# Ledger of designs, part 18: VHH binders against UV-B-induced protein At3g17800, chloroplastic

Target 1, 346 residues: UV-B-induced protein At3g17800, chloroplastic, of Arabidopsis thaliana (Mouse-ear cress) (q9lvj0)
Amino acid sequence: ASSASNDASSGSSPKPIAPLQLQSPAGQFLSQILVSHPHLVPAAVEQQLEQLQTDRDSQGQNKDSASVPGTDIVLYRRIAELKENERRRTLEEILYALVVQKFMEANVSLVPSVSPSSDPSGRVDTWPTKVEKLERLHSPEMYEMIHNHLALILGSRMGDLNSVAQISKLRVGQVYAASVMYGYFLKRVDQRFQLEKTMKILPGGSDESKTSVEQAEGTATYQAAVSSHPEVGAFAGGVSAKGFGSEIKPSRLRSYVMSFDAETLQRYATIRSREAVGIIEKHTEALFGKPEIVITPEGTVDSSKDEQIKISFGGMKRLVLEAVTFGSFLWDVESHVDARYHFVLN
Short names: E, the ipSAE of ESMFold2; O, the ipSAE of ESMFold2 at other seeds; V2, 0.75 times the mean of E and O plus 0.25 times the DockQ between their complexes.

## First folded at step 9 (VHH; framework vhh_gefurulimab)

Design r02 (from o03 with A97T; at its last look DockQ between E and O 0.75; V2 from the best seeds 0.73)
Fold by ESMFold2 at other seeds, look of step 9:
Structure r02 (fold): chain B 346 residues (1-346), chain A 119 residues (1-119)
Amino acid sequence: as target 1 above (346 residues)
Amino acid sequence: EVQLVESGGGLVKPGGSLRLSCAASGFTFSDYAARWFRQAPGKEREFVSGITSGGSTTYADSVKGRFTISRDNAKNSLYLQMNSLRAEDTAVYYCATYRLGYLSTYDHWGQGTLVTVSS
């Protein structure tokens, strides 16, 4: 039977496609396209990138006018800084829209902002806990590293995902952000690994793969990527690496990573652009809120609020897998955009 | 480029007033807590005052009631109104900003502005 459209105007809350709300004109436009015509997002992004390039080229041309006597160099520099900041904000939002589009193509919904639960159990993890799509998005070698990362975070509860824990919301956000950074790193090294692996399957090169060294026993690179923030290290467990090593499988990708010299490891462990760092921070803040601090009378800074949330270990696994996938997509998106609109310095 | 630039320092007689300013650029100032520190010649740097991104203020005991911290996020500026100045307030005053992020902490410092209180 026909329903009155009266309740269509009450309590309207369209399901957000992503937790971060875009603010720039380009970002708001892309958000509309993502909802209405997601197949058009690549073309819309290309149009926005061309506009950014034109705007940047015009500003470079105007630098020479500032050398003319009588020009207010201070005002010119301030205007140039404002325009550069607006281009950077626009670029961040273009990159974010592309990452969201990749999740849509994979048919994986991003987890919404974490809020008090209406679930009778009180858990915040009302999102789907099925992770098969997320697990299939990565090479087998990359997934083995992701599995080891999960084992470090979840510990003995890898086999008991129905368990519920009460955990600091701040710490969950820190684990999430660290996992995004880790996924970015993994995708970057996996691309190099897959290229070199392909070269090793040539007739003269196949023997190199079976003679790969198994001497890499350190955890320094993995520890650095996971423990970039001190609270993340505490969450990842206080047990010695030796005590947990029985659950962490070695892999060809891990061995490959351990073969890198220190400079190469440092370069790959660093997020290339400040725009990508900004995206990770803003996306994580959209999920978990901004961390709050207090300034003590002594002038030191402390975390102001230890908000606790209830989350199942399965829900935590889903968050971490999404975070790693987000980081992997971010590497791809950053690289794609940098090829068309150079913004990465190193 | 990230910059914090202090201004408003100078020579003032005891009992006088100065207003320090700190102009921020290259980052979203409204996301940051901000603090003033000072360092007298030959002494350790010490905390003067702070203001959170939410506007909560904190003062060192030695300046409470005489100094007022404020911020104007629209102008990306931090201020320190210094009244009833004393000789012991003589120092280089530094502007600093702090943000606790999920990936890192973000901490920026200015180069300082000299305040001299003398007869």
Scores: ipSAE 0.754, ipTM 0.895, lowest interface PAE 0.6, mean pLDDT 80
Fold by ESMFold2, look of step 9:
Structure r02 (fold): chain B 346 residues (1-346), chain A 119 residues (1-119)
Amino acid sequence: as target 1 above (346 residues)
Amino acid sequence: EVQLVESGGGLVKPGGSLRLSCAASGFTFSDYAARWFRQAPGKEREFVSGITSGGSTTYADSVKGRFTISRDNAKNSLYLQMNSLRAEDTAVYYCATYRLGYLSTYDHWGQGTLVTVSS
C-alpha cells in the first residue's frame, strides 16, 4: 500500500502485502487495488459482491428451468456445481482481501511467509516485536482474555521474550490457527457483551459507576427475589458476599462467557462459514507451508518429518497477537459481507 | 460433493495384473496424501500402499515389489498397479485421502472396488 512503510526492498520486486496469493479474477483485481489504491477497496468489494449476487440469481433461474431440458439434467447439475464452487472461491478471496485491508487501515503489516532467515542466529522471526498497535485494536475486556491466552501459550516465558526456542513448525502453525479461531470467538462474544452492557446502562440501570460489591449486591438481590425461601436467599447471598471480598477486579468478559450454557458456547465457538474456515487454513498454510507427513508401513500418518524452526518468544507473541487480531477482523468482515451478500448458513 | 470413486477391479487369474484407479472430486486432490486399503471377507481392513502429496511412497510388506502406487494430480486420480496377484490379494480395495490441516484433519473414503484372484 502507498501508506505502508516500504523502506526495505529487494531489487525491483515489491514486498507482498499478505502471505496468501489470490487466484480468482476478483481476488487478483483486489490485490492490485490493495497495493495501489487501498482506499478504493470497499467500493471495489461492493461492486464484486453485486456481480456475485447477479450470477447467483441467474443460476437460480437456471435451476428453475432445469426440468425443461430433461435430457441434460446431469450436465446442468454439474455445471451449476462448478459455478457455485467458483462463486465460493471468489467470495472467500473477497473476505481475505477485506481482512488484509483492515490490517492496512490499522497500519500493521502482516507477518511474511516463514522461511529460513539470513540472520546469524538462524531465527525465522524477522518481523517487528513491537505489539502496541495490535494490543490497542481490542476492547479492554477482550484484551484481558487475549493476555490470558498469551500466558497459556508462553507460560513462564512471558518475561523472557528475547530467548530463542527450537520448536515444531507444525505446532507453531497449529497455535496460530487456533489463535485465529479464538480471536473470531472473542470478537463474537465481545460484541454481544458490549451490546448487553450498553442496554443495561439505559436510564433504568444508572448504577454502573458503583463498586463491584454494590453491583454484586444488586445481582444477589435479584437472585434472592427469584428464590421464594429466605434461607435459600440468605445462603446464596452469603456466598456472593464472600466471593466479592477480593482485592482484585474480576474479568467481566470471562464471567460473561462462563454464564453461557454448553449449547450457546458450542455455537459461539463454531466458525459460521466454510469460507472463513478456508481462509484460516489457507492463510496459515501460506505462512507455515502445508504440514509434512509420513505414511508408515502400518498405514498410519506420522508427522515426524515436520520441520523445526528457531523463534524468539517475542516473535511468538507477535504471531499470536496477529492471529487473534486476524480472527477478530475475520468475524467483522464475515458479518459485513453477509449483510450485503447472504452466504452464512447458520 | 466430495467423492472418491474406485474402478478397475475384477476377476483375474493368479499371477495376473490389474490396475486400480480412484477418481477424486469436490476437493483439491493435490493437497492430500492418498492411501489404498483392502478388506478380505472375515478380516479387518488393512493398509496396502500410500503416497504423500509430495510423491513419497510406502507399501505394506505383503505387497512390496508387486504393487506400485502412483498419482496424477492433473487428472485428480490415484492408481494402484497390482502385479503377480495371489489368491490372498482377493479383497475389496478402498481409496482414501488424508490431509493434515492446521485446524483439523481432513479425510475421505471411497466405496471400494472388488478384486478377485482365482482360476
Scores: ipSAE 0.715, ipTM 0.879, lowest interface PAE 0.7, mean pLDDT 79
ESMFold2 (binder alone), look of step 9: mean pLDDT 85; pTM 0.861
ESMFold2, look of step 10: ipSAE 0.715; ipTM 0.877
ESMFold2 (binder alone), look of step 10: mean pLDDT 85; pTM 0.863
ESMFold2 at other seeds, look of step 10: ipSAE 0.754; ipTM 0.897
ESMFold2, look of step 12: ipSAE 0.710; ipTM 0.882
ESMFold2 (binder alone), look of step 12: mean pLDDT 85; pTM 0.857
ESMFold2 at other seeds, look of step 12: ipSAE 0.748; ipTM 0.892

Design r03 (from o03 with A33T; at its last look DockQ between E and O 0.66; V2 from the best seeds 0.65)
Fold by ESMFold2, look of step 9:
Structure r03 (fold): chain B 346 residues (1-346), chain A 119 residues (1-119)
Amino acid sequence: as target 1 above (346 residues)
Amino acid sequence: EVQLVESGGGLVKPGGSLRLSCAASGFTFSDYTARWFRQAPGKEREFVSGITSGGSTTYADSVKGRFTISRDNAKNSLYLQMNSLRAEDTAVYYCAAYRLGYLSTYDHWGQGTLVTVSS
């Protein structure tokens, strides 16, 4: 099922459906179904989750039998650890397959792995820059926050998307992963916001309230959600962390987020499961490659050899919108699977 | 469970050889840069040798030409061949694995294995 082509001659070559290729038996099976019979993916996922549950229940029973004299406690513990790790890998790949399915249902193709282009300009962004489908996938309030995020990343160039920049491939990947985490956070908060809005308990009053709450500007909150990387501010091309009020659009969701205490904000800015963190890392590595590491003579690690790439600001906008959408879908998928196979701890 | 377990330490006479091993489990070892560090009693931990996920090696000046680092990704293992051992090489040797991710850095450490070089 996995194939790639840079040379299209008389016909079209198969394109990979997603940049990350799944390695587990369940993942390979789901990858086939995603391509051939996507309507069967929910049933196939249910079968895989039932097998995971049965396997986990069997391991619990074996722990009780390990207290019997004569059992090899070290061997039993090692086998249990191996099975638990395999279940985690399988679950990660099930979650990823479901995120890919949500992109397919939205009729949005995932961007392929970023590689040197044969394009005469040298740009790596060969993907379409038309983003209307991605923009429509989110609630109006959530999209206002996404737009502010884009303005922070792109700066004044948000209106000039044809410009091309030379930029570190590592930095683009970091922005992508941070944007996935931001989309996860936004979806989590937006769901609570929409529920409280229908219950008429939102801070600042009723549905007719359009005034912003008088609160501290949430530079720290935004940076916490973006993983508080200082170079993100420098990437924005001179836009300060606070920004100037005329450059940042007001948002009802922003006001709602600003009403949270610091402990709630920190909890919501945290990705709930190891599996979701693993998916973000693996997906981003599939897109941008593993960061290059050099060991200095002093024994420290250095990543300064990172490759430079050419990308248009329109291409960058498309990447960020996909990343936020990926994070939003990941929140939904994680919650859906947790209801059927409990794995989220908090 | 993420683990790094060192083995192969022991007592050896000056001029002798030892081979240290480090077994990795609970993570994808082939994605990690691996390093050996050592700490003698009363001293700060110091770098010994490292090998990137791509196979590039680095050595501290004090061990160049005497120590050789290697890895076997199929066995999730890191090795340190230590030749021409000196009394100054006496220390607890630690295995470490490092990965720069896009969301975070991942840094794992073993418990150490004692190497004693004495007559």
Scores: ipSAE 0.653, ipTM 0.830, lowest interface PAE 0.7, mean pLDDT 80
Fold by ESMFold2 at other seeds, look of step 9:
Structure r03 (fold): chain B 346 residues (1-346), chain A 119 residues (1-119)
Amino acid sequence: as target 1 above (346 residues)
Amino acid sequence: EVQLVESGGGLVKPGGSLRLSCAASGFTFSDYTARWFRQAPGKEREFVSGITSGGSTTYADSVKGRFTISRDNAKNSLYLQMNSLRAEDTAVYYCAAYRLGYLSTYDHWGQGTLVTVSS
């Protein structure tokens, strides 16, 4: 279908508000409202959540009927699974629509799907590199942690944003997804920090009391969050040769995070719902495509045929800032929806 | 619950045919690369055949031309058509599903189905 719409050149080509296209009836409805009447999105979401609750409650009643002797219990189980899967997909798309709404309210456009470039330079980063709106969306304390994250990813090229690299599209997507997780974590801890700061009940933890060579617990959490993708972790670790912590004054949020025990840090680094994990994977796939893999004659999987792309370090910074912001919004949206329609497991 | 269940194994004479099935549940099978492995008594598990989510197939040299892998995403099922069976094909056959995601690697395995080729 998209090829027919693309026949019309620049004057009539649609520009989607987000790279992931919503497919459920609720998702398509919310997508229309996001464009036409964005002030109605909260009310529309509440209506969709009420419908989901009603559907879940009625399935509990149908489960009682399925226990009647002489009925096909396999068929009833299959129908129940299909209905639950539909509710889960609908919920994911409601969450995504709310994240997109937050970007629209901030007047920040999401980058479009990364595709073969029409740009004469061959670079895929045709999006603007001006990032001031994204930077202002976060508390000053949270932004200091985001800046450290950028320094780890970009390394010495933090000051040379016009530099261009040829890099695996898969690796860029992995950095993006890891940055979404980091933004989710940062927002979670920042909310607790801001509450405790307002109540004047902050744990002890001076920047002068930290051990030498330590940079941040946020860095440790970052390493844990990317451990399942060694290529991403190696890239992030490899670009930070300078030791950025010596130039930056210790942040109060970093000190606050350092006061947590390991169990608290691990809990905060975990994405709470499978729906949020699904959104991150689907959104990142919409941006970068599904990873291309081949099966070797030995039966192992190999991603060496992954597409290489040209991207500036400024373009990468823009992607990472968007990813962190997406994760931050996802935390807020997940919490808001869970209070109204309970779905979070941890 | 994530599950892969193999079926269709059994006893067959040399030169015969057998069709293995693998039913997937609890995940979106169409997004996964699917593979068959086998393990003969006293030997290490070896690759038999695979099919990517895009439909590209790969076969071990020992089965090429005799075995055909296929998938039916509408039924969340993977198949292995095994023709011209030999005694050397006797093994437990395992279904596996693999997906490389941006956050994680997802790798699922079945419990296996026994194929015995004997006269």
Scores: ipSAE 0.647, ipTM 0.828, lowest interface PAE 0.7, mean pLDDT 80
ESMFold2 (binder alone), look of step 9: mean pLDDT 85; pTM 0.863

Design r04 (from o03 with S56R; at its last look DockQ between E and O 0.74; V2 from the best seeds 0.73)
Fold by ESMFold2 at other seeds, look of step 9:
Structure r04 (fold): chain B 346 residues (1-346), chain A 119 residues (1-119)
Amino acid sequence: as target 1 above (346 residues)
Amino acid sequence: EVQLVESGGGLVKPGGSLRLSCAASGFTFSDYAARWFRQAPGKEREFVSGITSGGRTTYADSVKGRFTISRDNAKNSLYLQMNSLRAEDTAVYYCAAYRLGYLSTYDHWGQGTLVTVSS
């Protein structure tokens, strides 16, 4: 009788800094530091990675002690499975927290979960559509490739960003995830390109005639990178590659990518870790919802939902630029973490 | 690492019951739709029953009213309660898990467990 409380309404912090909410103890700890002292996130991550290494070393010792037969073997295997699942989730959330920190350092807010506005007929893209900060985060050569990617997705509407389309939420999510993969790929190749460019000593290479045939092969290389996932490639490939090839200016990074053999392109188009794939899926699900399926009476599994959303082409551009930037940051973050706690097997 | 392991198969008389189990490991089972299929000797694999991640169930006409699919996400397990068994239910029963993701589709299959209904 002597307390006054509104329950649940008091003290809430309803504006998350990222659409995916972290669930592990390490993830929740890093989320607090991201809000309160973001400059301390690298040190906090080091502490969490040291704990993961200690746990991995302890698991090696536990394997030796679990040689006792009987129910001890079953219990040991169950415990090892639980610890591996915890390790994977913790590592995924460390990677995600570091990507979020990079967006915070760049003073770029992540788009929140995609839903209609409070207006019953409203567009989902209530976020600001100016993208100058995102565009400046990439090398000029990388941005040329990003521009070509945008041209593929937006088509003739590159010059008419105020137009609104009604499109499947699932398809927008697929484009988003493909754009994350593309940003990962671009950052990976751009780092190699920039290193080789500086090592060739300006005023540049000994022969600069390589760019004369870029448009035909450059569009093929771009399509190969986008097409590394069949469902994504089919969706993104709804626009003819011929149409874009005639309008897209040559890019020095595109020429560099065209010089790779097929094996190198395939390797670079592959996301290196399960954990990176996992956070791309979880982040995209946090934005667009988990795809829903039905099981037909024949046993076929198919998508049952055809939720449509209204989005401007400017809003779509903002989503794609964020996705590419997310992938670019993920490449750097994955490499950084792998150097401290080895988890990438290639 | 990724595994689906079926168990609970065996020999049973017509009219009897069996409960099949499928244990999932190496992935988050609760994110997946799960299905049972069966393949009788000399026949094509056929759908038996399915359950979505949200719990909606589907049954082939031949098993409706006799079989019940269920899942226990806390144990990463799928079950098939098979009642009123008939000789035509004799088959190898397979567990499958499916997830539609934004980057890929994820589809996992077990090795099967034999159910023999003999008169």
Scores: ipSAE 0.730, ipTM 0.881, lowest interface PAE 0.6, mean pLDDT 80
Fold by ESMFold2, look of step 9:
Structure r04 (fold): chain B 346 residues (1-346), chain A 119 residues (1-119)
Amino acid sequence: as target 1 above (346 residues)
Amino acid sequence: EVQLVESGGGLVKPGGSLRLSCAASGFTFSDYAARWFRQAPGKEREFVSGITSGGRTTYADSVKGRFTISRDNAKNSLYLQMNSLRAEDTAVYYCAAYRLGYLSTYDHWGQGTLVTVSS
């Protein structure tokens, strides 16, 4: 849409379009197009995907010739593996560029890499706390789930966004990554829900209201997506999950998800491609830095020396909303690309 | 497929030297911390040495000063130079790659290579 291009062009000074710098030739090319000629990105992506398909077809032929007697199988396996890794890297960067474009079309700037702030308070959140665009990008049912996710993370401070927490940078990054995964999951199930909703008889509000109320039970895959990450629960700064859980409103999408059998929930709660997982890890690393580890003399891995940062609850809200939106866009982008260059095997 | 393949094990006399290699494939080795472990017959695996993605090394007390860990990220390879070998160093040696990510912990192990120190 032309609205995304208008916001991208209206900036008063140059600024990085995204925190992750793309390294592959295709990624560098797309990065230039995203800045200079964003309307050409779809055509450029189609060209790059066609090249990837051609390269993959050629790799199949090379493996066939490497099976000929007298050929060094070890050498050809090594070369084929290197090219396969490069295709995977290239595909990840194409997917990332498309997610960035969706943010540009939505007129939402991605938060830049988190670094020590020149702000006298020491806070890292220099980005705006105004988030209405992010909230409006999702269906009403998905938005209800996003709101509940925010309530779980922020607790009672939902109403006092100027409050500041000092928290592990690693933990903030883990909350961000878990929120990306959650947005991916939410978009996946929301698309199915919206299609089924358009095909259903309208029974009057009472039945849908009762369904929402009757299925406002237990922690579902929503908490599995949020709580399965070891440090997401700790982000709330020791705020009781029980108190906030009792105030979480029921959602029609939550009720829909609770109707799934266990195998369907498991499938939907996972990221479909290695490339999407890689994007989440690399994007989050670009924002928060590499998680630091130390190998002890006993051989164990220690991450307790992680950097502490100060961030307002408004800043955290903005990060989480961006993360959920990123995950939602990643689902759409992955699905779109898979239709043209088949890579999803899950 | 993610794979770690050790090589360079063999028979060596006490006081001798041996260099182990570990070839990594199917993942970006340079993002990972790497460790050597060893397991003598009938015993639990024990830590030998580790090297972070940034190159910081750590050694178990029993091998410090005798063993040197190194990595070559361009070749996706991890090395263990073992000098002044003793009978107590006889074990199967395993390489492992570890990464703390934001979504998960990623931990990969090789199949091991036998080192025997005897006359």
Scores: ipSAE 0.714, ipTM 0.878, lowest interface PAE 0.7, mean pLDDT 80
ESMFold2 (binder alone), look of step 9: mean pLDDT 84; pTM 0.852

Design r05 (from o03 with T105E; at its last look DockQ between E and O 0.01; V2 from the best seeds 0.00; counts 0 for: pae O 19.0 > 2, placed apart)
Fold by ESMFold2, look of step 9:
Structure r05 (fold): chain B 346 residues (1-346), chain A 119 residues (1-119)
Amino acid sequence: as target 1 above (346 residues)
Amino acid sequence: EVQLVESGGGLVKPGGSLRLSCAASGFTFSDYAARWFRQAPGKEREFVSGITSGGSTTYADSVKGRFTISRDNAKNSLYLQMNSLRAEDTAVYYCAAYRLGYLSEYDHWGQGTLVTVSS
């Protein structure tokens, strides 16, 4: 039975709270709580994590039973694989629910699935382009890096946000996913930077007399480490009227990142858990659809049946800022969950 | 762990038939396009046949009409029915699975199974 009152709305149809619909029992439970009683989500998550830990402990006891008489080894292996898949899906959906909760706490609505619009202009970006809430969610140093990322993607059109482009939906999705990864990376580095800044542990400030050699070397290393997706460069070239080599402004966080050795930088540019990678992919697919491919007679694969969409540069900016914020929240959420239920490797 | 394991290779006479299987584990096979390749000794690997996640098939001209690709997503399996075999079909046959994701491409390969067509 339903209640006589509607706490989510007083007479309107509720919109989806997030583009990815959760399918596991835990995910469906958390989705209901996100809508009806969002303040209870942390407690509900703790309950779900306790259940996962209990299940892990009971499986450890079965494994410590070194021989289980009459158990078919093929059946035992199949059951173990099924349980691991269910655990992974449950954990992914817990992470996603927590990210969605952080957006709700910030009073920022996630963009809905991108679909053909009934708007006369044909544009898909029917969402508001005002982004001040998203911009305020990050430290000043992190925001400087986000601004440079936007400049890389939008180029000279940073000041022409009403302009509309006809762009591959697949390419927009690729830029979105890359921006999520970038936000994850930035949050990871920014947390270390802010701690070291507070403790006065940081190395000396950036040298005002930097040469173009140091700038070029640092820029190349930085771009290689934080942009593992060539689609960001291709997108910028296809959309931007200018190259980016001289347009990236220095910042304290950028200088801090340049101080890392290549091994550390590569480690920081990698998503720590399969579960986090999984929800980035599923969230992006919920927004933009699964990429279609064809197999050529030569055996190669391509995405030549890709859909074109119309989107304003303001709409693109909104998507990128959301993506970076999603990645930033994912870093925090992953760390929070790992502290309570260990799942990240190394 | 992600694995693709081919089986069903062996020795067969010209004009004979053979059915290759590829078992997938550690990933959602139904999301992937799947392909068969082959490599004869001293030659480059060449495309044999492919099937998309939606079921669309593609064949190299050299095998069209003789080979049939199919998949069973419930069993995470890919098959190649090879009929009217010829000496030039002798090769190591590889199963491959490909998925385009937003984060990267996922391209998985098996270790191969030897097919020998000889009198």
Scores: ipSAE 0.656, ipTM 0.869, lowest interface PAE 0.9, mean pLDDT 80
Fold by ESMFold2 at other seeds, look of step 9:
Structure r05 (fold): chain B 346 residues (1-346), chain A 119 residues (1-119)
Amino acid sequence: as target 1 above (346 residues)
Amino acid sequence: EVQLVESGGGLVKPGGSLRLSCAASGFTFSDYAARWFRQAPGKEREFVSGITSGGSTTYADSVKGRFTISRDNAKNSLYLQMNSLRAEDTAVYYCAAYRLGYLSEYDHWGQGTLVTVSS
């Protein structure tokens, strides 16, 4: 995996469609279809989901058989657990394949795994800095929130995308994962907002003329994550509440989010399925590598093996926009799959 | 009481048509996704067709192009129009409803209605 990979060798091999390699039989099949006959992916996914549903329904009947006296209940439960783990893995890879398909339909290539650069500048961002296609994938209201998120991440460098930062690879991965989760949250909220807007059910029924300093719980958790690291904090700029109040345009979606009660906000800030959480983790690991976390005998985290990388602010903007888009697609895909095959609660 | 009641089953010749209905009561049907399943003698229950609360439809390959699922939320009803029926479509057909978004089994099931395709 880490040695003699196509990314490590000077070759003219076809570029991979996505950084995460799928391992299950269904995932490998879908990966091949994504490359060879992408128009067949939706049908192939539906067939895989039907098979999973059939297998699960059959397991429900076999559970009844496990209650008979002649059956070892412990052994039968362990076999069922193994099959459930396999099913969960297959679901994760179906979700990932569907997200990759949505990027292909949008004609947007996913960023490849981040690796040591041959660029004379030492920068790792080999991907294009133009982001117009990514920006057009979101509703205007959602994009306003994404822009504010970018302002938090990029700070004063929002208008100077050629500047280069030297930053922990681990921290870039954390920002990426947080941005995926933020995009998931934003799409979930935006979907509800657009529906209620169409039916004229929105709280208050009019646009707010002023911004609120108070932030949504989901937004607050991402702001807190950024502020907890000095490197990322410098990336984000000054005190977020006051700074954002002066730099952020009024947003109908932000006002809508602020209208949620605490229980609703907490529910929307949570990734629904373990499969979706797993994909966020695995995709991020495929891009940035697994963190090498060493716990000292004192119980503190030792990050002495944390790799430093150079990345332009334009490159960072592209990563964050991809992350938010990935999260947005993940919400849509998860919702569609859940209608066909219910996930294990997270 | 929560209830799903199927109707419209019966005996039909190959090539014929039937329309199944599923009446929902005791819950807000418009909040639920709904599905048709069938179980032939000696076989496991299999998916036939589904429709989300928002109206998106799906079909098993064996029935695509021949069966059409629909819903009428004002009447709390789910329908399955079955055309070009074949002997292999003989089964007990079940209506099921469930909500999106969480791990759950199907929330509600009907008792089933028998469809027999025989000459």
Scores: ipSAE 0.000, ipTM 0.118, lowest interface PAE 19.0, mean pLDDT 73
ESMFold2 (binder alone), look of step 9: mean pLDDT 85; pTM 0.859

